# Designs tried in a protein design chat: VH-VL binders against q9umr5. Part 301

Target 1, 268 residues: q9umr5
Amino acid sequence: SYKPVIVVHGLFDSSYSFRHLLEYINETHPGTVVTVLDLFDGRESLRPLWEQVQGFREAVVPIMAKAPQGVHLICYSQGGLVCRALLSVMDDHNVDSFISLSSPQMGQYGDTDYLKWLFPTSMRSNLYRICYSPWGQEFSICNYWHDPHHDDLYLNASSFLALINGERDHPNATVWRKNFLRVGHLVLIGGPDDGVITPWQSSFFGFYDANETVLEMEEQLVYLRDSFGLKTLLARGAIVRCPMAGISHTAWHSNRTLYETCIEPWLS
Below, E stands for the ipSAE of ESMFold2; O stands for the ipSAE of OpenDDE; V2 stands for 0.75 times the mean of E and O plus 0.25 times the DockQ between their complexes.

## First folded at step 13 (VH-VL)

Design yc7 (framework fv_nofazinlimab; at its last look DockQ between E and O 0.59; V2 from the best seeds 0.00; counts 0 for: pae E 5.9 > 2)
Fold by OpenDDE, look of step 13:
Structure yc7 (fold): chain C 268 residues (1-268), chain A 123 residues (1-123), chain B 112 residues (1-112)
Amino acid sequence: as target 1 above (268 residues)
Amino acid sequence: QVQLVQSGAEVKKPGSSVKVSCKASGGTFSDYAISWVRQAPGQGLEYLGYIIPIFGTANYNEKFKGRVTITADKSTSTAYMELSSLRSEDTAVYYCARTQYPILTGYSDFDYWGQGTMVTVSS
Amino acid sequence: DVVMTQSPLSLPVTLGQPASISCRSSQSLVWSHGNTFLNWFQQRPGQSPRRLIYKVSNRDSGVPDRFSGSGSGTDFTLKISRVEAEDVGVYYCMQGTHEPWTFGQGTKLEIK
């Protein structure tokens, strides 16, 4: 039998967005128990990511307990960060495949229409003033806002991303790393035509340097320092990178080709 | 001036579906969410759900999940609310309302309303 | 769901006299960031609802200053300093902090 699949949605999203994915899984892996978690739907997805992590943890624990053989996680967009954090704080998770579906794993820093909608009066260049305030950090979006021009503010004020990345020292860094390394495979999915994740390489743990040059995962300090286990995972062949062009952000979970190429192989 | 213009009154049989449209003008459609609220005759207001056109994501009041579908066409600045498996209890005036979103910038919900669409469900 | 309870449900008022409507929520409407999404709507007979107040105490454009909103946490009040004939209608409070959004029962303001 196929391992259960747990799906975590993104910002302003819900389980409804994954109806196609469910169909794909059902068709290709009949009998798979797929649970799309309807937590923090809609505007509730703006709640602090740590709050979301706790909520999702409570939901996945029973599922994992019933699946001693392991489970797969498909986590979309913001959900990918939630899942990574979840796997970091859970010392007993049994996740085989963690599929990060177009997630800003290294954060977000872009002036996309998405951002403009969220911050109609702010540009990315000055969003740090909001996001790195105590007030701003009460919003999920700001929890992974990563301003390359204000690295000090990011490192000091980011209450989520900087911590799960191990970029800021904290007492649980070693344990979180250990926990995260329990994952069988980390499947990173994203692409250049996403239009929301900025830079799109963030989905592959790439990100801007101070000059807004995109550096790859292997060039990131978090990798070099193996702060949360990326280097280790890569070394043991546990990281899968599946870039795909021609897919907009809102289509990652609804594209059959993407599913067959990047998701399906890891659901067995 | 922002205006939301809804489609005309509907009379439907039980078990059928109704789709109400809400066309926005006088503003940027993609900058806002569109919410749907209904009001049964002589009753209060009940929230159904909303859509964020720019994201293409809709969220629903769980009470109506499975029966309500909210969609949007950015090209025409029109939002739609479809309610299926209609019951007599669904007889109401259905309103669309602009939700000036998101909360990060202090925008508020439901600042503009459509004129309402009366949906009558009767045998 | 957050239950919004308005009182009174019927409000007969003499012209020129003040009016007050209470709205209580079953839980705090304060978002973690500090904002409170409590709106007041006016619905005149045969018309669509019109937002009067947003975020507890902010008047929308064109709303007369005789309307004021106040409150915090779970208790909110809409006040009309001097009721005018045009104020006849049903008033609703609405919370926009917790999905699903919920409305009060409505308060029908009538002229005595």
Scores: ipSAE 0.544, ipTM 0.824, lowest interface PAE 1.6, mean pLDDT 94
Fold by ESMFold2, look of step 13:
Structure yc7 (fold): chain C 268 residues (1-268), chain A 123 residues (1-123), chain B 112 residues (1-112)
Amino acid sequence: as target 1 above (268 residues)
Amino acid sequence: QVQLVQSGAEVKKPGSSVKVSCKASGGTFSDYAISWVRQAPGQGLEYLGYIIPIFGTANYNEKFKGRVTITADKSTSTAYMELSSLRSEDTAVYYCARTQYPILTGYSDFDYWGQGTMVTVSS
Amino acid sequence: DVVMTQSPLSLPVTLGQPASISCRSSQSLVWSHGNTFLNWFQQRPGQSPRRLIYKVSNRDSGVPDRFSGSGSGTDFTLKISRVEAEDVGVYYCMQGTHEPWTFGQGTKLEIK
């Protein structure tokens, strides 16, 4: 029988957005128990990411308890950051596959449509003034804003991304790394035509240097220092990279070919 | 100044559908969320859902059990609300209302309303 | 869904006297950082609703200073210090903290 699947949605999103993904799972893996968590819908998806992590943690505990042989996570966009934090903070998680659908894992540095909701006259080069303030960090978008030109401000002000990446010293770093490393597989999905995640390689732990040149995961300091376990996971063969061109940000969970190629093999 | 101008009154038979438009002017339409609220004769206000046109995302009050579809056309700065499987209790004035930046603070929550569209469901 | 309960539902008032409308929510309306998305609307006879107060206590432009909002958490009040003839209509509270957004039942203010 198939392990239960837990689905975590993104910004300004709801469980309805995943209806096609649910259809694909039901058709290819009949009998799979799939739970699409409908917490933090719509405007509530802007709540601080640590508040979202706590709420999702409470929702997944009973599901994981009923499935001692493990569960899978499918986590879309902002939801992929929530799920990665869950893997770090839960000392008793039993996640086999963590499937990250076009998630800004190394952060966001782009003039995206949903950031324009907050700051219609601001350019990405100036958003650090807002996002790296205590007020800005009360909003989920700013929790993963990563300005490559103000790295000292990012490291000082980020209440979420710099912590889960192990880029800032904190008392839980050893425990979070240990917990994260219990995942069976980390499946990274994204592509160049996404149109929202900037750089799109953030979905694969790539990101800009100070010259806006994209460095791959293996060139990132967090990988080289193995700050939260990426180097260890890659060395044990637990990281799967599944890029696919031609898919826009809102279409990752409604593309049959993407599902069959990148998702289905990991839903044991 | 923002204005929301709605389509005219409709008379519909039970079981049919109605599509009400809400054209926005003033400001940039991609900056809006457009919400839909109805008011049955002599009754209070009831929220149906909203759309954020720049993202193309819509959220619904689940009370309407998938009968409501909210869409937007950015090229015409117009939001639409379609209610299907109409019943006599759907007779109401339907309003659109706006939310703008910053969405997080509630400063612009429902700060502008359309004039309303009367929808009458009778046989 | 968050239930918004208004009291009274009918409020006859003498011109020039104060009026008070209560609104209670079934859950806290505190978003984060102290933001509380509680709004008050006025609907005059035959008109669309008009926002009076946003975020508990902030008057919209053009709203007379005789209107004030107060409250926190789950209990909120709209006050009119001296009722005028133009204040006749139905008053609604609305919460924007928890989706779906919900309204109170309305309070009909009438001149006695």
Scores: ipSAE 0.049, ipTM 0.583, lowest interface PAE 5.9, mean pLDDT 88
ESMFold2 (binder alone), look of step 13: mean pLDDT 88; pTM 0.912

Design yc8 (framework fv_nofazinlimab; at its last look DockQ between E and O 0.89; V2 from the best seeds 0.00; counts 0 for: pae E 4.2 > 2)
Fold by ESMFold2, look of step 13:
Structure yc8 (fold): chain C 268 residues (1-268), chain A 123 residues (1-123), chain B 112 residues (1-112)
Amino acid sequence: as target 1 above (268 residues)
Amino acid sequence: QVQLVQSGAEVKKPGSSVKVSCKASGGTFSDYAISWVRQAPGQGLEYLGEIIPIFGTANYNEKFKGRVTITADKSTSTAYMELSSLRSEDTAVYYCARTQYDILTGYSDFDYWGQGTMVTVSS
Amino acid sequence: DVVMTQSPLSLPVTLGQPASISCRSSQSLVWSSGNTFLNWFQQRPGQSPRRLIYKVSNRDSGVPDRFSGSGSGTDFTLKISRVEAEDVGVYYCMQGEHEPYTFGQGTKLEIK
């Protein structure tokens, strides 16, 4: 009756984190087949994002094949970037709802406790020296590090985010855009009290300009140029924005009100 | 200087569960991962899983998934490991150990260990 | 799972003589950054393990310079240049690259 749901976890994460989400889905959508993928757990979540995309692709292919009517994706934090890349590289995906749960879709640029935990000897203002090197691009967090004060380095060095955003020319850009646009709905979830995603509006394709003023999705060049399909999706009525205050980064998948408001309506 | 102090020895019957605590002092508890490793009598070391308190996530060795639960209480700087459905093969010393994560300098795996907690499973 | 294989499993050594312990992994332990997450631990009788060497060759503070680590890829070695009485115990290698983390079987070092 209900479309299968595939869940993709985030940085330093595992499938166990989604036990409450699974309970909510079972209660409201009994009989739904939910698969929480057990790939790139813990430290392995720091592997290059293209490596993770390849591994997750191999895992989702048989699930999608068994569900020709479609599937839903719920993708948390870093996992939302993996899922967006999947939608671009898979010309045969059948995803109806892509639910992006507090994911840094336009990148990360923050001096949070989270950054200090991962890079205790660096600050956001100098991390570009590390992340925009070939060595740095071998780590997932650097694959979506987005320093608004070194945009030329970002555009040249990013092996992942600048490509899936269509910010740098590449031979697959047209095909990736076409594939991404096959999604039924893009559901964007996040909020100001997240504490990790910086700016939190990155979860809604917003990001800093050079003065660290947040420009919303419709003000971004990738939207205005429709480089990977955001403008087309919004015009189609396929983008759903569901912000919610009062939720920390680790609580998005364990808040019933958030589930009922932002997730449940899209699990047809 | 990090110090890990574990709860005392336990004797359990088959089919029951055990919960071992590991209290950390020194450093900032939320900045570390706490891992659990066991050692059966006369045997080697076996990793059970870990918890990363700042992310609120636990990762388990697949061999123990479904029987082991690892949690943390940030307010008391204490990690817990609970093993259920005990049987005689689970008789072992259970250790907690710390991992420090620093991407720039590389991970510092199991640089501090607790004193160990003997768990004996007998009928 | 990555299998870590140690040899020898039993190592009787005369005081003052060198000792060498081999550890082989079933797959490469090199992170894409070039770091290799192979560690060595010492467990003295009746005690919890103590880390000696991290990232192949880096000695922990307080570890005597008699201990050295080397190797790359899948083959690693712990050497003790001159065995002392306090070195008695079991030595374990551990890989910290791939979940789940795994240990070698242990090498019991004893004085002849």
Scores: ipSAE 0.179, ipTM 0.669, lowest interface PAE 4.2, mean pLDDT 89
Fold by OpenDDE, look of step 13:
Structure yc8 (fold): chain C 268 residues (1-268), chain A 123 residues (1-123), chain B 112 residues (1-112)
Amino acid sequence: as target 1 above (268 residues)
Amino acid sequence: QVQLVQSGAEVKKPGSSVKVSCKASGGTFSDYAISWVRQAPGQGLEYLGEIIPIFGTANYNEKFKGRVTITADKSTSTAYMELSSLRSEDTAVYYCARTQYDILTGYSDFDYWGQGTMVTVSS
Amino acid sequence: DVVMTQSPLSLPVTLGQPASISCRSSQSLVWSSGNTFLNWFQQRPGQSPRRLIYKVSNRDSGVPDRFSGSGSGTDFTLKISRVEAEDVGVYYCMQGEHEPYTFGQGTKLEIK
């Protein structure tokens, strides 16, 4: 039988967005138990990511317990960060495939329609003033705001991304790394036409340097230092990168070709 | 000046579906969410769900999940609410309302409302 | 679901006199940011609801200053300093903090 699949949605999202994905899974892997978690839907997805992590943890624990052979995670957009954090804090997770579906794994920094929608009165160049405040960090989007021009503020004020990345020292870094490394495969999905994740390479742990030049995963300090296990995962062949062009952010979970190419192979 | 203009009254049979439209003007459609609220005759207000056009995501009151579908067409600045498997208790005036989102100030709920669409479900 | 409880449900008022409507939520409406998402709506007979107050105490544009909102935590109040004939209608409080968003039962304001 197929391993259960747990789906975690993104910002301002819900299980409804994954109706197509569910259909694809049912068609290609009949009998698969798919659970799309309806937690922190809609506006509640703005809550601090650690709060979300706790909530989702409570939901996935019983699912994992009933699946001793393991489960797969499909985590979309902001959900990908939630899932990575879940895998970091859970010392007994049994995730086989962690599928990060167009997630800003290395953070977000861009003036997109998405950003303008969330911050209609602010520009990305000034968002650090908001996001790196205690008040700002109460919003999920700020929890992974990664301003390359204000690295000090990011490292010191980011209450989520900097921690799960191991970019800021914390007492759980070693344990989180150990826990995360329990994953069988890390499947990274994203693409240049996403239009929301900025830079789109963030979905592959790439990100801007201080000059807004995009560096690859292997050039990132988190990789070089193996702060949360990326280097180790790559070395053992556990990282799968599946870039795809022509897919907008809101279509990653509803594109059949994408599913067949990047998701389905890892649901066995 | 922002306006939400809804489609006309509907009379439906039980078991059928109704689709109400809400056209927004006077602002940028993608900057907002459109929520749907209904009001049975002589009763209070009940939230059905919302659509966030920029994301194309819809969120629903669980009470109506499975029966309500909210969509949006950005090209026409129109939101739609479709309610299926209609029952007599679905007889109500259905309203669309706008919600502003702003992380800096917090979202602003239902600052503008449509004129309402009466949906009557009768055999 | 968050239960919003209004009182009174019927509010007969003499013209020129003040009116007060209470709204209680079954749980806190305070967002992580500190904002409290409590709204007040007015629905005049035969009309759509109109937001009067947002985030507890902020008046919408065009709302007369005789309307004021206050409260904190789970207890909120809408006050009308001097009721006018045009104020006749049903008033609803609404919480926008927790999904699904919920309204109070409504308070019907009538002129004595």
Scores: ipSAE 0.231, ipTM 0.709, lowest interface PAE 2.5, mean pLDDT 93
ESMFold2 (binder alone), look of step 13: mean pLDDT 89; pTM 0.923

## First folded at step 16 (VH-VL)

Design kc1 (framework fv_nofazinlimab; also named ke36; at its last look DockQ between E and O 0.76; V2 from the best seeds 0.81)
Fold by OpenDDE, look of step 18:
Structure kc1 (fold): chain C 268 residues (1-268), chain A 122 residues (1-122), chain B 112 residues (1-112)
Amino acid sequence: as target 1 above (268 residues)
Amino acid sequence: QVQLVQSGAEVKKPGSSVKVSCKASGGTFSSYAISWVRQAPGQGLEYLGYIIPIFGTANYNEKFKGRVTITADKSTSTAYMELSSLRSEDTAVYYCARVDFDEYGSYGMDVWGQGTMVTVSS
Amino acid sequence: DVVMTQSPLSLPVTLGQPASISCRSSQSLVWRDGNTYLNWFQQRPGQSPRRLIYKVSDRDSGVPDRFSGSGSGTDFTLKISRVEAEDVGVYYCMQGTHWPYTFGQGTKLEIK
């Protein structure tokens, strides 16, 4: 039998967005128990990410317990960060494949039309003032806002991303790394035509330097220091990178070609 | 100078709802947070929640158990606070206050509305 | 929730004399950025609260220099060097470090 699949949605999203994915999984892997977690939907997805992590943890623990052979995670957009954190805090998870579906794994510094309503052009450069405050860190989007021009503020104020990345020292860093390394495979999915994740390479742990030049995963300090296990995972062949062009952000979970190429191989 | 002007006094029955408005003038509404604080007669200040208008949602004090809804209309630079299932204990002056996210990190409520008296009585 | 405790709750003062209000928090108000988001508000009778001090010791514009804030960690003080008639009202400390943000009980300053 196929291992159960757990799906975690993204920002302003819900379980309904994954109806096509469910169809694809059922078609190609009949009998698979797929659970799309309907937590923190819509505006509730703006709740602090650690609160979300706790909620999702409570939901996945029973599922994992019933699946001693392991489970697969498909985590979309913001959900990918939630899942990564989940795997970091759980010392007993049994995740075989962690599929990060167009997630801002290295953070977001958005400058796209999609986020324009949320971050007007005149405000983007100043969002650090909001996001790196106690007030702003009560919102999920600020928890992974990564302003390359205000690195010190990011490192100090980020309540979430800087911690799970091990970029800021904390007493759980070693344990979180150990827990995260329990994952069988880390499947990173994203692409240049996403239009939301900025830069799109963030889905592959790439990100801007101080000059807004995109550096790859292997050039990131988190990799070089192996702060949460990326270097170790890569060394043991556990990281799969699946870039795909021509897919918009809202289509990653509904594109059949993407599913067959980047998701299906890891659901066995 | 930024000013906050609130809607007028309200008299409500128990179990009903009240919605208070707070209109901001001056400055950039999208660069602020709008907080809501209430003060029962002769009592201290209690924080209800706040909204960052650009995010479109609010952060609430859980003490109010979901009875409070804070919204904002960026087009009119107006924030709203709705309190449902009103009780006599909800009788208070309700204040809106601005939080300015300046580069100096003051992060305090530096501008306040004039207050809105909400009376809940049978 | 962080509990803010003010003392005294009632403060009768003679005009021209100094006044001091204490505020204690149940936990440290130092945030990750190293700042301490402790505010002092003044509420004159029949008026809205007015912020006097932010980040423990910074005065808002227009606030007389006779007002000063000090403290660190969990212990904070608002001082008025020479109380004037216009200083009558209730003073509140407020922490903005930990959600939900909380106020002290208030200190009622009156003229003897």
Scores: ipSAE 0.910, ipTM 0.953, lowest interface PAE 0.5, mean pLDDT 95
Fold by ESMFold2-Fast, scan of step 17:
Structure kc1 (fold): chain C 268 residues (1-268), chain A 122 residues (1-122), chain B 112 residues (1-112)
Amino acid sequence: as target 1 above (268 residues)
Amino acid sequence: QVQLVQSGAEVKKPGSSVKVSCKASGGTFSSYAISWVRQAPGQGLEYLGYIIPIFGTANYNEKFKGRVTITADKSTSTAYMELSSLRSEDTAVYYCARVDFDEYGSYGMDVWGQGTMVTVSS
Amino acid sequence: DVVMTQSPLSLPVTLGQPASISCRSSQSLVWRDGNTYLNWFQQRPGQSPRRLIYKVSDRDSGVPDRFSGSGSGTDFTLKISRVEAEDVGVYYCMQGTHWPYTFGQGTKLEIK
């Protein structure tokens, strides 16, 4: 009787990372059909995000078709961006709860363990040179790299995030907004101790201005212009914000308290 | 002032594999991409793939996907191209070339290795 | 894949005279940043390719100003204002806008 749950993993990750999450769901909502999509695992998670969207779309279509009552999405880290695009490009999705688990919804700008190899003391300030090129945009991490000191390059070069956030025009923008607005609930989860997502408020549609001061969602042009429906969803009461301290990036899907507080209430 | 130096010529049997190295000197190895291009005798240029070392993975031309593996060792500033299941049609000079991501927007193969001749014959 | 078509494939030129090579792409090479990633390479006999031109018209350092590139969208030209003996070789256009990156078939320039 519970709606099926579809899980989408993150960067350098696979379906195996969600074994604890599946245990929690089975305990609180026994009988729930949970499908963890086993696509673009490990290094394949660096494939361009639009390629990943296409592959995940093919996988979710039959699941959604078999669940006329609706489905829930739980999308972790980079996977949250894949799910953002799925909700926009699918004119027939039946997603009730979209649970975004520490995903860089406004982009990433900061040192992480995965990027320290480039320039150990200043890597974030120079990555824009690689990412905002045709070569760099063939890798998923560059698709959501958002350098606040080179916002003009981000707006023009980003093949993915600037488009799905409505920061650059696209012929399909109106249809994408209409499709996204069909979601029942947008559940945003993240926290200050994540250690990877920078700024951590990106998980809540906050982001750096040119002085690296974080502006929250309601101060973003994306929200103010209602580019893909955030303002409409908030007014409808459909946005849930669930910040939690003390959780590192790789622990969001394996913390019981986080699950009970932020995820469980949205799995009907 | 970046220079790319490749390993020496190889003669291989059909069905074997070959691994060609490309050692970079000058500049910062992790600040650019390394492309691999081949040229069969008397023929034109064909793009195999490229690696951005900091991401730890490469992007491959679908024509060679499954047979080509491109890797990089940051500690030795060396990129490698391995081609498996060799056929006579793989006989070619294999080149590595640098893609520099500079503020001039040059984005392309501005520095090339000397080439490595790979001959596949029985 | 983007098809790059060069013309002519064989270009005999009298020393000191101008030479011109055309390159056409099967789709626009303008990237979303407004730049066109069209390159020209020279390959002298027995040597590695050498990039002459990037972004349609910008010359690499050390490339003589007798070489010039022009064009837009899908139609591009490499011009040598006065051919010298050292210019003998094969010239390739290459697009770096759409993956996989592709080369033209090459134009062999020879002194007649």
Scores: ipSAE 0.771, ipTM 0.894, lowest interface PAE 1.1, mean pLDDT 91
Fold by ESMFold2, look of step 16:
Structure kc1 (fold): chain C 268 residues (1-268), chain A 122 residues (1-122), chain B 112 residues (1-112)
Amino acid sequence: as target 1 above (268 residues)
Amino acid sequence: QVQLVQSGAEVKKPGSSVKVSCKASGGTFSSYAISWVRQAPGQGLEYLGYIIPIFGTANYNEKFKGRVTITADKSTSTAYMELSSLRSEDTAVYYCARVDFDEYGSYGMDVWGQGTMVTVSS
Amino acid sequence: DVVMTQSPLSLPVTLGQPASISCRSSQSLVWRDGNTYLNWFQQRPGQSPRRLIYKVSDRDSGVPDRFSGSGSGTDFTLKISRVEAEDVGVYYCMQGTHWPYTFGQGTKLEIK
């Protein structure tokens, strides 16, 4: 029988968004228990990411306990950051595949169609003033906002992303790395036509330098220092990169070809 | 120059709700936060919560246990605070105040409204 | 919640003499960026509060230089070098480092 699958949604999202993904899993892996967590829906998805991590942790514990052979995570958009933090803070997780579905793993810096919905006027060059303040860090989008032109402010102010990336010193860094490295596979999914994740390579741990030139995962300090285990996972053959063009941000969980190519093989 | 103008005084019965408005003029309404602070007669200042209008959602002091709702209308540059299930101890002057995210990192309520007296009595 | 404790709560002072108000926090107000978000407000009789000092020691525009702030970590002081008649009112410290943000109890400054 197949391992249970836990699905974690993104910003301004809810469990209903994953109905097609559920259909695909049922068709290809019949009998799989799939749980789409319906926590922090809608505007509640703007709550601090550490608050969300705590809530999702409480929800996944009983599911993992019922499945001692392991579970899989499929985590969409902002949800991929929640899931990566879960893998770091849980010393007893039993996740085999962590499937990161177009998630801003190295952060977000974009006046995109998605952000224009949140912000009627473009704010990307000025959002650092809000986000790198105590007031702004109480909101999830600021927890992973990563302004490449104010990287010093990001490194000092981020309450979430700079910590789970190991970019700022903290007492739990060694334990978090150990816990994260217990995952069986890290499956990275995203693509150039996403339209929201900016740069889209953030879904593959790529990000801008100060000139807005994208540096790939292997060029990032967090990889080179192996801050939370990316280099170790790659050396184990545990990182799968599955880019796909032609998919917009809201379509990742409703595209059959994407599912068959990038998700299905990892739902053992 | 940013100015904050609040709605007028209100007298309410226990168990009802009050909604106070705070209209901003000057500055870019979406570029700062609006805080709500109250002061009971002869007492100090108590923080209710704040909204960052660009995010369209508020952060609340949990002391008020979901009785407070803070919203903003970007098209009219107006913030609102609604307090429900009113009790006599909610009698206070309610202030809105701006938090500017300036280059100096000030972050401390630099512009205040004139205050709105809310009296809760039978 | 961070508790902000002011001393004294009542401060009678002679015109032209110095005044000093203490504010102590229950935990460090140094935020992760290295700044300390401690503010001082003045509330004159019948008026809304007015910010005097932010980030411990930085005066707002239009605040006379007889007002100064100092301190670090958990202990902070507002000083008025020469009290004038218009300085009567209640002074509050406030921390903006740890949500929920909190005020001290207030210090009522009066002319003897």
Scores: ipSAE 0.731, ipTM 0.874, lowest interface PAE 1.3, mean pLDDT 91
ESMFold2 (binder alone), look of step 16: mean pLDDT 91; pTM 0.934
OpenDDE, look of step 16: ipSAE 0.909; ipTM 0.953
ESMFold2, look of step 18: ipSAE 0.731; ipTM 0.874
ESMFold2 (binder alone), look of step 18: mean pLDDT 89; pTM 0.917

